# Designs tried in a protein design chat: miniprotein binders against q56419. Part 291

Target 1, 326 residues: q56419
Amino acid sequence: MEGRTLEEVQEEVFKRHGVLVPKKELEDLAKALEEAGLLLTEKVEARLKEEEEKLKRERPMRLAGLSYPEGEREARAFLEAFRASYPGEGEEARVLLMPHLEPSRVPEVYGAALAALEKTPPPERIYLVGVAHRPLKEKAAALPVPFQTPFGPALPDLPALQALDALLPFELFNTPLAFREEHSLELPLFFLKGRFPEARVLPLLVARRSPELGEALKVVLRDFPGLLVLAVDLSHVGPRFGDTPLTRTLAEEARRRDLGFLERLAEGEPEAALAFLGANPTRIDGVEVVASLLPLLRERKGKVLAHRLDLEAPTLSAVGAGTLVL
Key: E = the ipSAE of ESMFold2; O = the ipSAE of OpenDDE; V2 = 0.75 times the mean of E and O plus 0.25 times the DockQ between their complexes.

## First folded at step 19 (miniprotein)

Design oe5 (at its last look DockQ between E and O 0.90; V2 from the best seeds 0.87)
Fold by OpenDDE base, look of step 19:
Structure oe5 (fold): chain B 326 residues (1-326), chain A 84 residues (1-84)
Amino acid sequence: as target 1 above (326 residues)
Amino acid sequence: GSEDLEEELEQAIEEAEELAEQVEEHEEAGRVDEAIEAYYRLAKELARISEAARRLGDEELFEEAWREAIKAYDRARELLEETK
């Protein structure tokens, strides 16, 4: 490693490829490289290139056997259990806001999403908009390949993706490696594919607010109608996110922010929802997604079906999750 | 800076003009698939013009270029429907 630290290599890879490689993966790679006599950076680059080439064909499951079952039969039982965790009835969705948090943490919130999907006629396509937890080259990106699920591959809508790209001032098909491990798409897609096996998918990530995306999608949705899904979490509070340990006061503030955001969205006032958050002191995850999709959220009235602030006890931190139908 | 954005705008205008000529040539020749592709590319360059104009504070060009982007897109869609 010519005297470079793993952190320096991580930073270099991030600067060159826009991918944050986990330190543990770099450590394993460094060990393998010491055995092979190769420079860590060259092997990391070669591996990333190989993975990028694979992502031209398909996006494999990363969380199968961890967050959800790999087998189809077990996956169906999983869906039924999550649906059963929500005692209410859903409503027909044209827009669905749902979480991307680890499903086991907020089962009833995913159950509420499933309840809404039960009342929703099968769409021809699903516009699945997640949060980029890794840097993108552009404000937003798409991956135009099949996403693997226990229910079979979620196939891309290539004509609709092409139409969307044509109306964006940037290259939509950018940063394929950002999709490799992005759970904000994979977790919601499990539930969506399980409910709508024949729907095509437009897997989209937002890193930064792109009003252009909302305007382009508004045009595309005219010719390519479908279900819009916002896969977003809400507040992130506690030590993992730079706060003090969760207190009653901090939890009440997080809930107030989450519910105040969702309620204003349910009233068809997405600008008021964003304004209500201000500087976003509780770090609502979905802000950049909502800010990008304003033209599609305006004047749509709906209902908040579920909300939870889930405690991660080992870190005394909490994450908000909600389900909203419009 | 502003100079870089003006250069990006100029380049996008030049590319849009070239694509507009190509679209006409393809339509006149009956090359429908090539015309569709060229219209989608034209829509993209017009969208780039629109965004550059917005960032430069030219509201008129922003709105005009976006309207033209939608027209180019709509023409591509029309041609695609006629081929089905």
Scores: ipSAE 0.857, ipTM 0.953, lowest interface PAE 0.4, mean pLDDT 91
Fold by ESMFold2, look of step 19:
Structure oe5 (fold): chain B 326 residues (1-326), chain A 84 residues (1-84)
Amino acid sequence: as target 1 above (326 residues)
Amino acid sequence: GSEDLEEELEQAIEEAEELAEQVEEHEEAGRVDEAIEAYYRLAKELARISEAARRLGDEELFEEAWREAIKAYDRARELLEETK
C-alpha cells in the first residue's frame, strides 16, 4: 500500500487499468497478506527456538567441507599443508593474534600461527576471543558447550567460564544463536584443536568494547592460566566495504594501518595501537576485541610473524590478516 | 534514564546485602558448596554495582565495588582450593 488508503489504491487501479476493484476485495487481500506474514513469523520463531535448544548442548561444525575437510585424516593433512606454507619458525605465545579470514586466502598467516603453537607448551585451556558478526544481547557472550571439530569435540572449561561470569555485570551466557554461524570462532578453533587436542576452550565473542570483560579476564587468568587468542582480521578496504575500487594508494594505506597496529601491539602499547587507527578508516576488524582486552595486552612485548593484505580481484577489495605473538 | 540506573543500583545493593548475609551463614554452618555459589553470586552483584556506579559517574563507588567483587570472588576460590 505504500501509505495509501484503499480508496486511493482503488482509484489508481481504475485510472491505470479501467477496472474498479471493490473495496471489500482489497480489504480481503490485505488481511490475507497480514495472516501469511504472521504464519511465516511463527515458523521462523519455531525454527530459531529449535536451533537455540540444540546450541545449549553443543555447537556443530558449520564449515566442514567448505573451509576445511570434514574427515579427521584429511583435516590433519590440511593442518600440515598450512604449516608448510610458512617457512619460518614461530615463537612461544602467551597471547596469540590470528585471523578468522577464509584459510585458503591467507595460508601462510595461519601457518605462522601453527608455527607459534609448535613453540608453545600445551595449555590447560584456550581463551578464544572472536568478533561477533551477529548482534549479542550484551557487549560480550560465551557458549559453554562442546564445539565439534574434525579432531573431536573442543570441550568447554566450565569452571573458568563460571568464574568469568561471576565477575561480569551481565549474564555471560546470553545469546546462543549468535554462535550458530560464527566463523571467527570456528576457523581458528580448527587450527587450535588440531594442535592442542587436550586443551579446554572458553569460546568468547565481543560485539562492543567491554572494558569489564578485560578486567574480569585479568582476574580469571590468574587462577585459570591458559593461552589467550585474539581471533581477528585487519583492514577491510574496497567497494565491498563501501570504498572506491582498490587502488595502489588505498592498499598501501591498509598495509600501513595493519602493520602499524600490529607493531604497536607487539611493543606492549595497545592504547597507542588503537590511537594509531583513529576513526579506523580501513575498518580493522579487531578494534573492539583489543579495546576490551587492554589489561591483558599492556606491557606485553612480542613479534609480528606474518601479514597479508589479500586481494579479492572480482570485487576490487582486500582484507588484511596477521599473526602476532606476545 | 538515570533514574532507572539509580533504581538498578539500589536493587543490586539490596541483593548484595542479602548475599553477604547468606555467605556468612553458609560458612558458619560448614556448607562449603553453598558458600562458594553464594560468593560467586555476590561477586556478580558487586560487579553490577561497580558498573552502575561508573555509568552514574560515582568513581569512588565504582572502584570500591570492584575491589569488593574481587574479594568475594577470591573467597570463593579459596574455598574451592581447600576442597581440592
Scores: ipSAE 0.865, ipTM 0.956, lowest interface PAE 0.5, mean pLDDT 91
ESMFold2 (binder alone), look of step 19: mean pLDDT 85; pTM 0.830

Design oe6 (at its last look DockQ between E and O 0.91; V2 from the best seeds 0.86)
Fold by ESMFold2, look of step 19:
Structure oe6 (fold): chain B 326 residues (1-326), chain A 84 residues (1-84)
Amino acid sequence: as target 1 above (326 residues)
Amino acid sequence: GSEDLEEELEQAIEEAEELAEQVEEHEEAGRVDEAIEAYYRLAKELARISEAARRLGDEELWERAWREAIKAYDRARELLEETK
């Protein structure tokens, strides 16, 4: 009944089939279809409201049994296996850049992060900064609740989160639903909680660059010292990301962009790292986080411990992951 | 547009002035918990003033408001430490 009146439909059916469908029956059908659409929308909205209220109390594991083991004993063995995937030594980190890509795709990259954590004194708290994969109401957000892990709940540092919120020109606690499925926090947190079971966490997401977040964190870290973790992936290339099928040339460019970015960060030159990417032709998703945190990255020299550009053979696409200590 | 930013700035200034009065009242009355909360809210409004000034190109107000935001924040932190 696209653009037709009910009477026109009625006439057409009569002319074609010799049956006069009463106007009331057509009106009843149209009303029922409209009401069914409203009911489906209301059910979705009610479910989202329920989920939002649950997230105000805790953030449950969503990837246990999929990306990492659900049981604590198995989870500890998993950590040890990942550490063994990287035979090198780590270095103490005040800032750690690590991926949020599926762990089994880049085991040595996560292993390098574990090696760095072995050399790092246990912090009171971890500033875990991920990449929002769902829209935020603001440039950045936090969720001040326990995040469940196989090693027990990662407890929020509420005083530090309140202090951070007080220095931002927007409400920090603004989009609980964006955290529901956010693997950029859950996957790194598994490794971090496994190595630092007593550390509290500031679970932060960046959707768009927020220089004010970096300035505020500089003040908050003065009063609430801790480990800063940038949980970011690197290049995203291939058809899944809007390119032609991955070629050797595109893969080589992606690797060059990833390493050039990481190396400039390791030199304590985050502005140069961003400038090196220009328009970001390989879609490094760490850019918005780095651009937000410039005051915390300047003049911090360190080392790139690992990198992989991991091929997604079925989609002819690839994603880069790296480990950097500062 | 710029008209919206100027309105945001004016609103933040009015709120900051009210909060500055509130912190004085709370400190004078010995209501320490209320003073801490008011200082945190004042820091937030000063951060809003700072960001609005930055977007309007007022570099002097941008930097001054940020320094004042840190001062309000520092006072809240000082009061919290005194009550431990």
Scores: ipSAE 0.857, ipTM 0.954, lowest interface PAE 0.5, mean pLDDT 91
Fold by OpenDDE base, look of step 19:
Structure oe6 (fold): chain B 326 residues (1-326), chain A 84 residues (1-84)
Amino acid sequence: as target 1 above (326 residues)
Amino acid sequence: GSEDLEEELEQAIEEAEELAEQVEEHEEAGRVDEAIEAYYRLAKELARISEAARRLGDEELWERAWREAIKAYDRARELLEETK
């Protein structure tokens, strides 16, 4: 490594490729490179280039066998179990806000999303807007390739993606490597593809608020109608996120913010929802997505179907999840 | 800085002007597929103009460029529908 630290290599790769390589992967690679006598940077770059070339064809499953079953039969049973975990009925969705948290943590919230999808006529296409947990070159990005699922590939709507790109002041098709491990798309897509097998998908990531995205999508949705899905989590509180261990007071504040955010969205007041959060001290994940989609959320009334603040006991931390229909 | 945004704006204007000429040439020649592509590219450059203008505080250019971006997009869509 010519005297460079793993952190310096990580930073260099991030600066050059817009990808944050996990330190563990760098450590494994460094060991492999020490054995091979190769420079860490060259091998990392070669591997990233290979992965990027693969992503030109398809996005493989990363969480199959971990977060959801790989086999189709088992995957269908999984969907039925999640639907059964929500005792309520859904409503027809034109916009669906749902979580991207590990499904086993908030089964009834995903169950509520499935209940809404049962009342929703099969869309021709799904605009799936996730959160970029890795840096993007631009404020938002899309990956115009099939996403693998246990139910077969989710095929991209290339005409609609092209139309969207034409109305954006930046290159929509950027940072393909950010999609490789992005669970904010993969997890919701499992449920969506399972319910709407024939729907095409527009897989979108938002890293930073892009009002331009909302205005462009408003035009595109006129010609390419579909279901809009916001795949977002809510509050992130506790030691994993820089807070003290979860207390009753901290949990009550997280719930208050989550519900206050969702309720204002349900009233068709997305600006009021954002204003209610202020500095977002409980770190609601979906803020940048909502801020990007304001033109599509305004004046749409709906209903909060489910909410949960889920405790991660090993870290005494909690994450909020919700399901909202508009 | 502001200088970089002005340069980005000027470049996007030049590219939009070139694309507008190309669109006319393609339409006159009956090259429909090329015209559609050129209109989508024109819409993108107009969107870039719009965003640069917004960031520079030119509200008039911001709104005008965005309206023209939608027009270019709409023309591409019309041509696509005629080819079906």
Scores: ipSAE 0.844, ipTM 0.949, lowest interface PAE 0.4, mean pLDDT 91
ESMFold2 (binder alone), look of step 19: mean pLDDT 85; pTM 0.832

Design oe7 (at its last look DockQ between E and O 0.93; V2 from the best seeds 0.87)
Fold by ESMFold2, look of step 19:
Structure oe7 (fold): chain B 326 residues (1-326), chain A 84 residues (1-84)
Amino acid sequence: as target 1 above (326 residues)
Amino acid sequence: GSEDLEEELEQAIEEAEELAEQVEEHEEAGRVDEAIEAYYRLAKELARIAEAARRLGDEELFERAWREAIKAYDRARELLEETK
């Protein structure tokens, strides 16, 4: 945990699990972990450095055989099945909001994203913006390497990434290990690479809102046009996330928050969407990404294609997912 | 405190001035690849100046520094297109 504060850890726990833990409780937990011998050791540090060096060359699949098929033929059939689960038609997307939740939980939401991609001319590149579930050294990060998929490697757009880095007040390529297990990039990328096999990718993570990122991307997109993808989930409610067991009232509130957020985005009003959430009581996952990308979302109108608040019956919890085209 | 931010701002200004001299030298000498790289680094330092100015509440400096960052970036892009 080099250089991280307890406030940064508190933020990470909130991002990963949707709960805000008091600083004193985190201090007590950190001490207990140290006393149990779970702190970083010499061996762990050496292995992390080895993994970091490997990530400077490529990012391997971590979810093949778990969330999607490993083989290309089966992966293609998987895409077709997901498209079939959404009976509607898409619309052309300049910006696509799609989930990163386990695909089998929200098949029609991913199907709606595929429907939108069917109407979207193949882009030269995809700006794929996920949510960092591990701490970053800066507000945002990229990993400029091939990401493996069942459809072959998704190649980085190195010129566009270099251009983006040049317009940021921080080093963009700052935390390779944060990408090792980051499903918010891997799961959407499977669908995107399957439909746009020739597109290059800018794999981006946001940990904390970065207005600088949005301003820089506005300039970079002028010279490097492409598809902007916000790979975010919506409400996280229930005991898994620090609430009481899911009730009809809590589920209705989560649904209202999800749809109100998406609808305001669809009206080209991202500031109003953020204001609608206030303190974000249902822990909508996309807030930091939207807050970073305001210049790219303003006055861009579109349509909500799908939404689902998916019940986790064993945990009495739920997670929202949606598909929005702008 | 805010005095530390002003020190950071002054350091970023000095770095940007050094890079501005380098881009002029590279362009005069016809070293196009070096000029492109220097313009990208200059854009980054100007973006750092803009961020420091924003944190200090200096809106005029923020807007000027950001505009200059885009100009340096644009010049690097123009040079890259000329060499294709």
Scores: ipSAE 0.845, ipTM 0.947, lowest interface PAE 0.6, mean pLDDT 90
Fold by OpenDDE base, look of step 19:
Structure oe7 (fold): chain B 326 residues (1-326), chain A 84 residues (1-84)
Amino acid sequence: as target 1 above (326 residues)
Amino acid sequence: GSEDLEEELEQAIEEAEELAEQVEEHEEAGRVDEAIEAYYRLAKELARIAEAARRLGDEELFERAWREAIKAYDRARELLEETK
């Protein structure tokens, strides 16, 4: 490493490739490189290039066997169990807001999403809009390749993706490596593909609010109708996110923010939902996604089907999750 | 800065003008696939003009460029439907 720290290498890789490589992965690479006599940066770059070339063909599962079963039979049983965890009935969705949190943490919230999907006619395509937890070169990005699932590949809608790109003031097909490990798409896609096996998918990530995305999608949806899915979490509170350990007061504030946000969205008032959050002191994850999709959310009335603030006991932190249909 | 945005705007205008000429040439020659591609590219450059205009505070140019972007897109879609 010629005297460079792992942090400096991480920063350099980020600056060059727009990818934040986890320190543990860098440590493993550094160890492997020490054995090989190669500079960490060169091998990281070569590996990232190889991964990028693979992502030109498909996006493999990363959370199979961890967050959901790899086998199709087991995956179907998993879906049924999650659906069973929500005792209610769903409603037809034209827009679905659902979580991307670890499914085991909020089973009934995913169950509510499945309940809504049961009442939804099979769409030709799904616009799946996730949150970029890694930096993007642009405000938003798409990956126009098949996403692997236990139910087979989720195939991209290339004509609709091309149409969307044509109406954006930036290159839509940017930062493919940001999709490699992005759970905000993978986890919702499991449920969506399981319910709608024949639907094509537009896998989209938002890093920063892009009003242009919402306006472009509004035009594209005219010619390429489909289900819009917002894969977003809600409040993030506690020590993992810079707060004190979860208290009753902090939990009540997180719930108030989450529900107040969802309720205003359910009334067809997305601007009021954003305004209600202000500086977003409880760090609602979906703010940039909602801010990007305002033209598609306006005047659409719907219903909040589920909400949970889930405690991560080891860190005394909590994450909000919700399911909303419009 | 503002100078960089003006340069980006000027470049996008030049590219849009070139693409508009290419679209006409392709349509006149009956090169439908090339015309479709050129219209999608034109729509993108017009969208870039619109965004640059918005960032510069020129609302009139923004609205005009965005309307033209949609027209270019619509023409590409029309040609695509005629080829099916």
Scores: ipSAE 0.848, ipTM 0.950, lowest interface PAE 0.4, mean pLDDT 91
ESMFold2 (binder alone), look of step 19: mean pLDDT 85; pTM 0.833

Design oe8 (at its last fold request DockQ between E and O 0.91; V2 from the best seeds 0.86)
Fold by OpenDDE base, look of step 19:
Structure oe8 (fold): chain B 326 residues (1-326), chain A 84 residues (1-84)
Amino acid sequence: as target 1 above (326 residues)
Amino acid sequence: GSEDLEEELEQAIEEAEELAEQVEEHEEAGRVDEAIEAYYRLAKELARISEAARELGDEELFERAWREAIKAYDRARELLEETK
């Protein structure tokens, strides 16, 4: 970070890892790294070690009372309100692409996900694949511990996680601290646990494209069937992401990219979806996840249930969100 | 560099060979739990071989090692099912 702007770091991270880290998350990361770096005093190392030791037992809620209610009764009312925000009917999902954006920004997109889950038989397990907004030691990681939710803990499927690790050329159980505040898992998990209380979960993060992950998961899914969930956002445009303020032209381009990506996925052509994005000028968040899961997305036809480009008015920026069923 | 990757490949091959011997010893001795663990470790080392081979441009070794990784995994799964 010596002498580089946050925009330059964002661009470099995007160029290297294909992930657009929001400037605020980079600021929080830089602040956490500065707080980690400046406070790499014995105390911060001790605290990080203590937090890492806690993460061996459970992942606590971080966004309860902020993004969703902490109490179970209020959380159920929250789910019902989000479902009500989507006027359509869902379809049975074998693969669900859904957002991880702040739920209040795109309620109908989460509502569409809930509508799909209503038509989906309760799975034994959920493969929940999120985006790593923090660096991972490896291309992907898992955290094999209970994730706390207002509906009780989401329990890991340890046998399936072990089977997955056995087929990966890297250590799957890496970088536990990356899961501590990762909203790309926590937010979708709220909705998933609320709908499927008995499902076990495989919480996975992708930092960089890992074709090996998709091939390994293809084998594991044979023996450990379940719902695959891609928790990804779409375009990130405007000043928070290094663009000019949102214009009609920029918004139309973001929507075109988002919908063109989702439609090609819905046709069972994930390689065509990636190719359509090219250099990804609108910074679709889910690119590395999709690129890692190609073997699981090929030839699966589905439907786009919802899409929204949501304006963050204070920053004149916008984020795309979508719900896709395969 | 390529030298480091070749060294990683050689090490993974050596580890896979040792694990293959251990698997046989555990199976012959009737140590089923240890055999299952060794098969999962063997599958992982074979997956490492496969990836290193891919990065080195050895497509034949890449495909072969991946097939063997799946076999080791399948054997671990078979033993796990027999114990239930």
Scores: ipSAE 0.846, ipTM 0.948, lowest interface PAE 0.4, mean pLDDT 91
Fold by ESMFold2, look of step 19:
Parts: sequence; structure tokens; C-alpha cells
Structure oe8 (fold): chain B 326 residues (1-326), chain A 84 residues (1-84)
Amino acid sequence: as target 1 above (326 residues)
Amino acid sequence: GSEDLEEELEQAIEEAEELAEQVEEHEEAGRVDEAIEAYYRLAKELARISEAARELGDEELFERAWREAIKAYDRARELLEETK
């Protein structure tokens, strides 16, 4: 009915079915549909308002029982199984890049992150920087509330969050609903909270590159030292992401771009890492986070501990994940 | 557009000037908590000036405003440490 008059609808019904529906009957139907649509809209808006108010107090688990166990005992065993899937030794991290992909798809990549955390002194706080999968009102956002985990609540570092907000040209606490289902924070946080139960957290999302965020964080980290975590995935290739079906050639290209990106980051050359990707044809989602955090990544050398380009057989698509310590 | 960005810059400058006056008043009166809040707000407006200047291509103002944002922030931090 969008853009159509009732007379046009009446004519179409007559042409297709041989029935002339009176104009008044069509008018009554249109009014009823409009009223029903308004009621549904009001109901949805009220529910979203309720969810937004709840998120101003805490962020509950959304993936317990789906991606990781709900119970603390089982969750602890889960962590140890993931550590065991990576037989290597970690290294101390001041900056950790780790995935947010479903953990069962890349167990050794998460295991490598745990190995790095074993070598890392417990930080006072963790700057957890994920990728916004829903729109933000600004380039970046935070949610200054406890995030629930099977290991207890991950408490926000409120003084550090307020300090960060004070150095940004936009309101940092701007889109609570974007955090409701954001797995790029929840999945890495499970592993981080399990290893550092006393650390406070700054839960941050990037939607679009924000150089001002990196400059502000450089100042805040001076006063509030902690572990910086880039919770990002790498290449996204195949039909699920708008490509032709995954071929050996496309998979090889995705792996080459993933590893080349990580290797340049490991050399302390984040601008070179971004330049290497060009137009980002394999859709590495870590690009916007890295582009935001350049001041924190420059001249910091480290090591790539793990990488996997994981095949999604039903969709003939793949997603890359890696672990990098700096 | 450029006109909107220039209006944004002028608004941020006006707010920063008001906050600079407020921080002086609060410090002189010994209202430390209010001074801290005003310094944080001043840092934010200076960061807005810096970003608007960057977008306008005024690199000198961009860098100067950012340095002043850090100074206001640092003053808020000093006051917070003094009240621990």
C-alpha cells in the first residue's frame, strides 16, 4: 500500500480477482492496519526502553550455555581445556590481540591468548576494545556497568572511564543498547575474567575509526596502567560475506592478508599493517580498532602466537582469528 | 558542511571560555569537587575544539587545543590526588 492510492488497490484487486471491493471497505482496512502497526511500534519501543534502563545498571550474560558453560566449576574446566589446546608457551603482553569468534571454532587461538595471560602479571585493569556489531551514536562507546560472567561480575573502572570521557570530543557513554548482545566483548571477557578475577574493566566498542580515542587512551593509560586487549577477528570471506563460494585461491589470499597484517603489527608498524590491506578486500574487522589505536601500537614489537582461518562448511565461507602479543 | 563545523567550533570555544571562568571561581572559593568537574568538562570542550580544528585543516589550533585539553585534564587529576 506504500505509495498506492485506494483506487489503485481497488483496480488491482479487480484485475486479478474479478471482484470490485468498495472504496469504504478498503479505507476501513487501511485504517485498521495503521492502528495495529502503531500499537506494535509502541510495544517494541517500550521494550527497548526497558532494556536500555536495565543496561544502565548491569550487562547480563547472553552466551552462557551457548558459547561457554553457565556454572563456575564447569567454566573453570572449560578455560583449562582451551589452554590445553595450545601446546606452546606464551609471552608477557602489554597489548593482546585476540579473537571474538565462537570459541569452539578456534580453540588453539584462544588457548594461545591464555598462554600469554599466564606470562602476564595480573593487571589492575583491562582496556577491552571490541568491534560494534550494532550502530553506535558516535565512533566509539563504553558501558560503565558490571558485566556478568560465570566467574562473578567484571566491575567497571569508573575513574578511568570518566577520565577517558573527559578527553573525548563526544559523549563516550552513548549507546547502551549496542552492548546488549555484543559478543566481541562477552566472549573475550570470559577468558580474561577467568584469568584475572580481580581486574577492573573498561568495556569499549569501536564502530568507525577514531584517532581521538587512541590519543585519549594514551593519556589515560599513563595514569591508569593496564592491559590493552584488541578483541577483533580477521578475514571474513565467502558467500556469507558477499563473495563467490570459497575457493582455495580466496582462502590462500585471506590467510596471506591475515598473517601479513599481524606480522606488521608485531613489527611495531601499525600504519604499514593498514597500508598492506589497502581496500581491505577480505574484510578484516580489526582494521577500525587498529586505526583508532595507532598511538598505542607504534614501535611496540611482539609476536604472533597463533592463527587460523576457520571454514564454515555450510556457508562455504571462512573467518580468520589470531593471537598477537605486543 | 564547513559552515556547520565552524559553528561547532565557535560553540565549543564559548563553552570553554565559560568553563575556564568557572574553574577559577571554584578554585578561589575552595570548591574542590566542583573544580574537578569543571576541569574535566573544560578538557572535553578543548578536545572538541581540537577535533573541529583538525577537520577544518587548522593544524596549529588542533595541536594547541589538544595540549590545553591535557593541561585541564592534568589539573583535574592533581586535585583528585590532593583529596585522597
Scores: ipSAE 0.860, ipTM 0.954, lowest interface PAE 0.5, mean pLDDT 91
ESMFold2 (binder alone), look of step 19: mean pLDDT 84; pTM 0.818
ESMFold2, look of step 20: ipSAE 0.860; ipTM 0.955
ESMFold2 (binder alone), look of step 20: mean pLDDT 84; pTM 0.825
OpenDDE base, look of step 20: ipSAE 0.846; ipTM 0.949
ESMFold2, fold request of step 21: ipSAE 0.856, 0.853, 0.851; ipTM 0.953, 0.952, 0.953
ESMFold2 (binder alone), fold request of step 21: mean pLDDT 84, 84, 84; pTM 0.820, 0.824, 0.824
OpenDDE base, fold request of step 21: ipSAE 0.819, 0.822, 0.820; ipTM 0.939, 0.940, 0.939

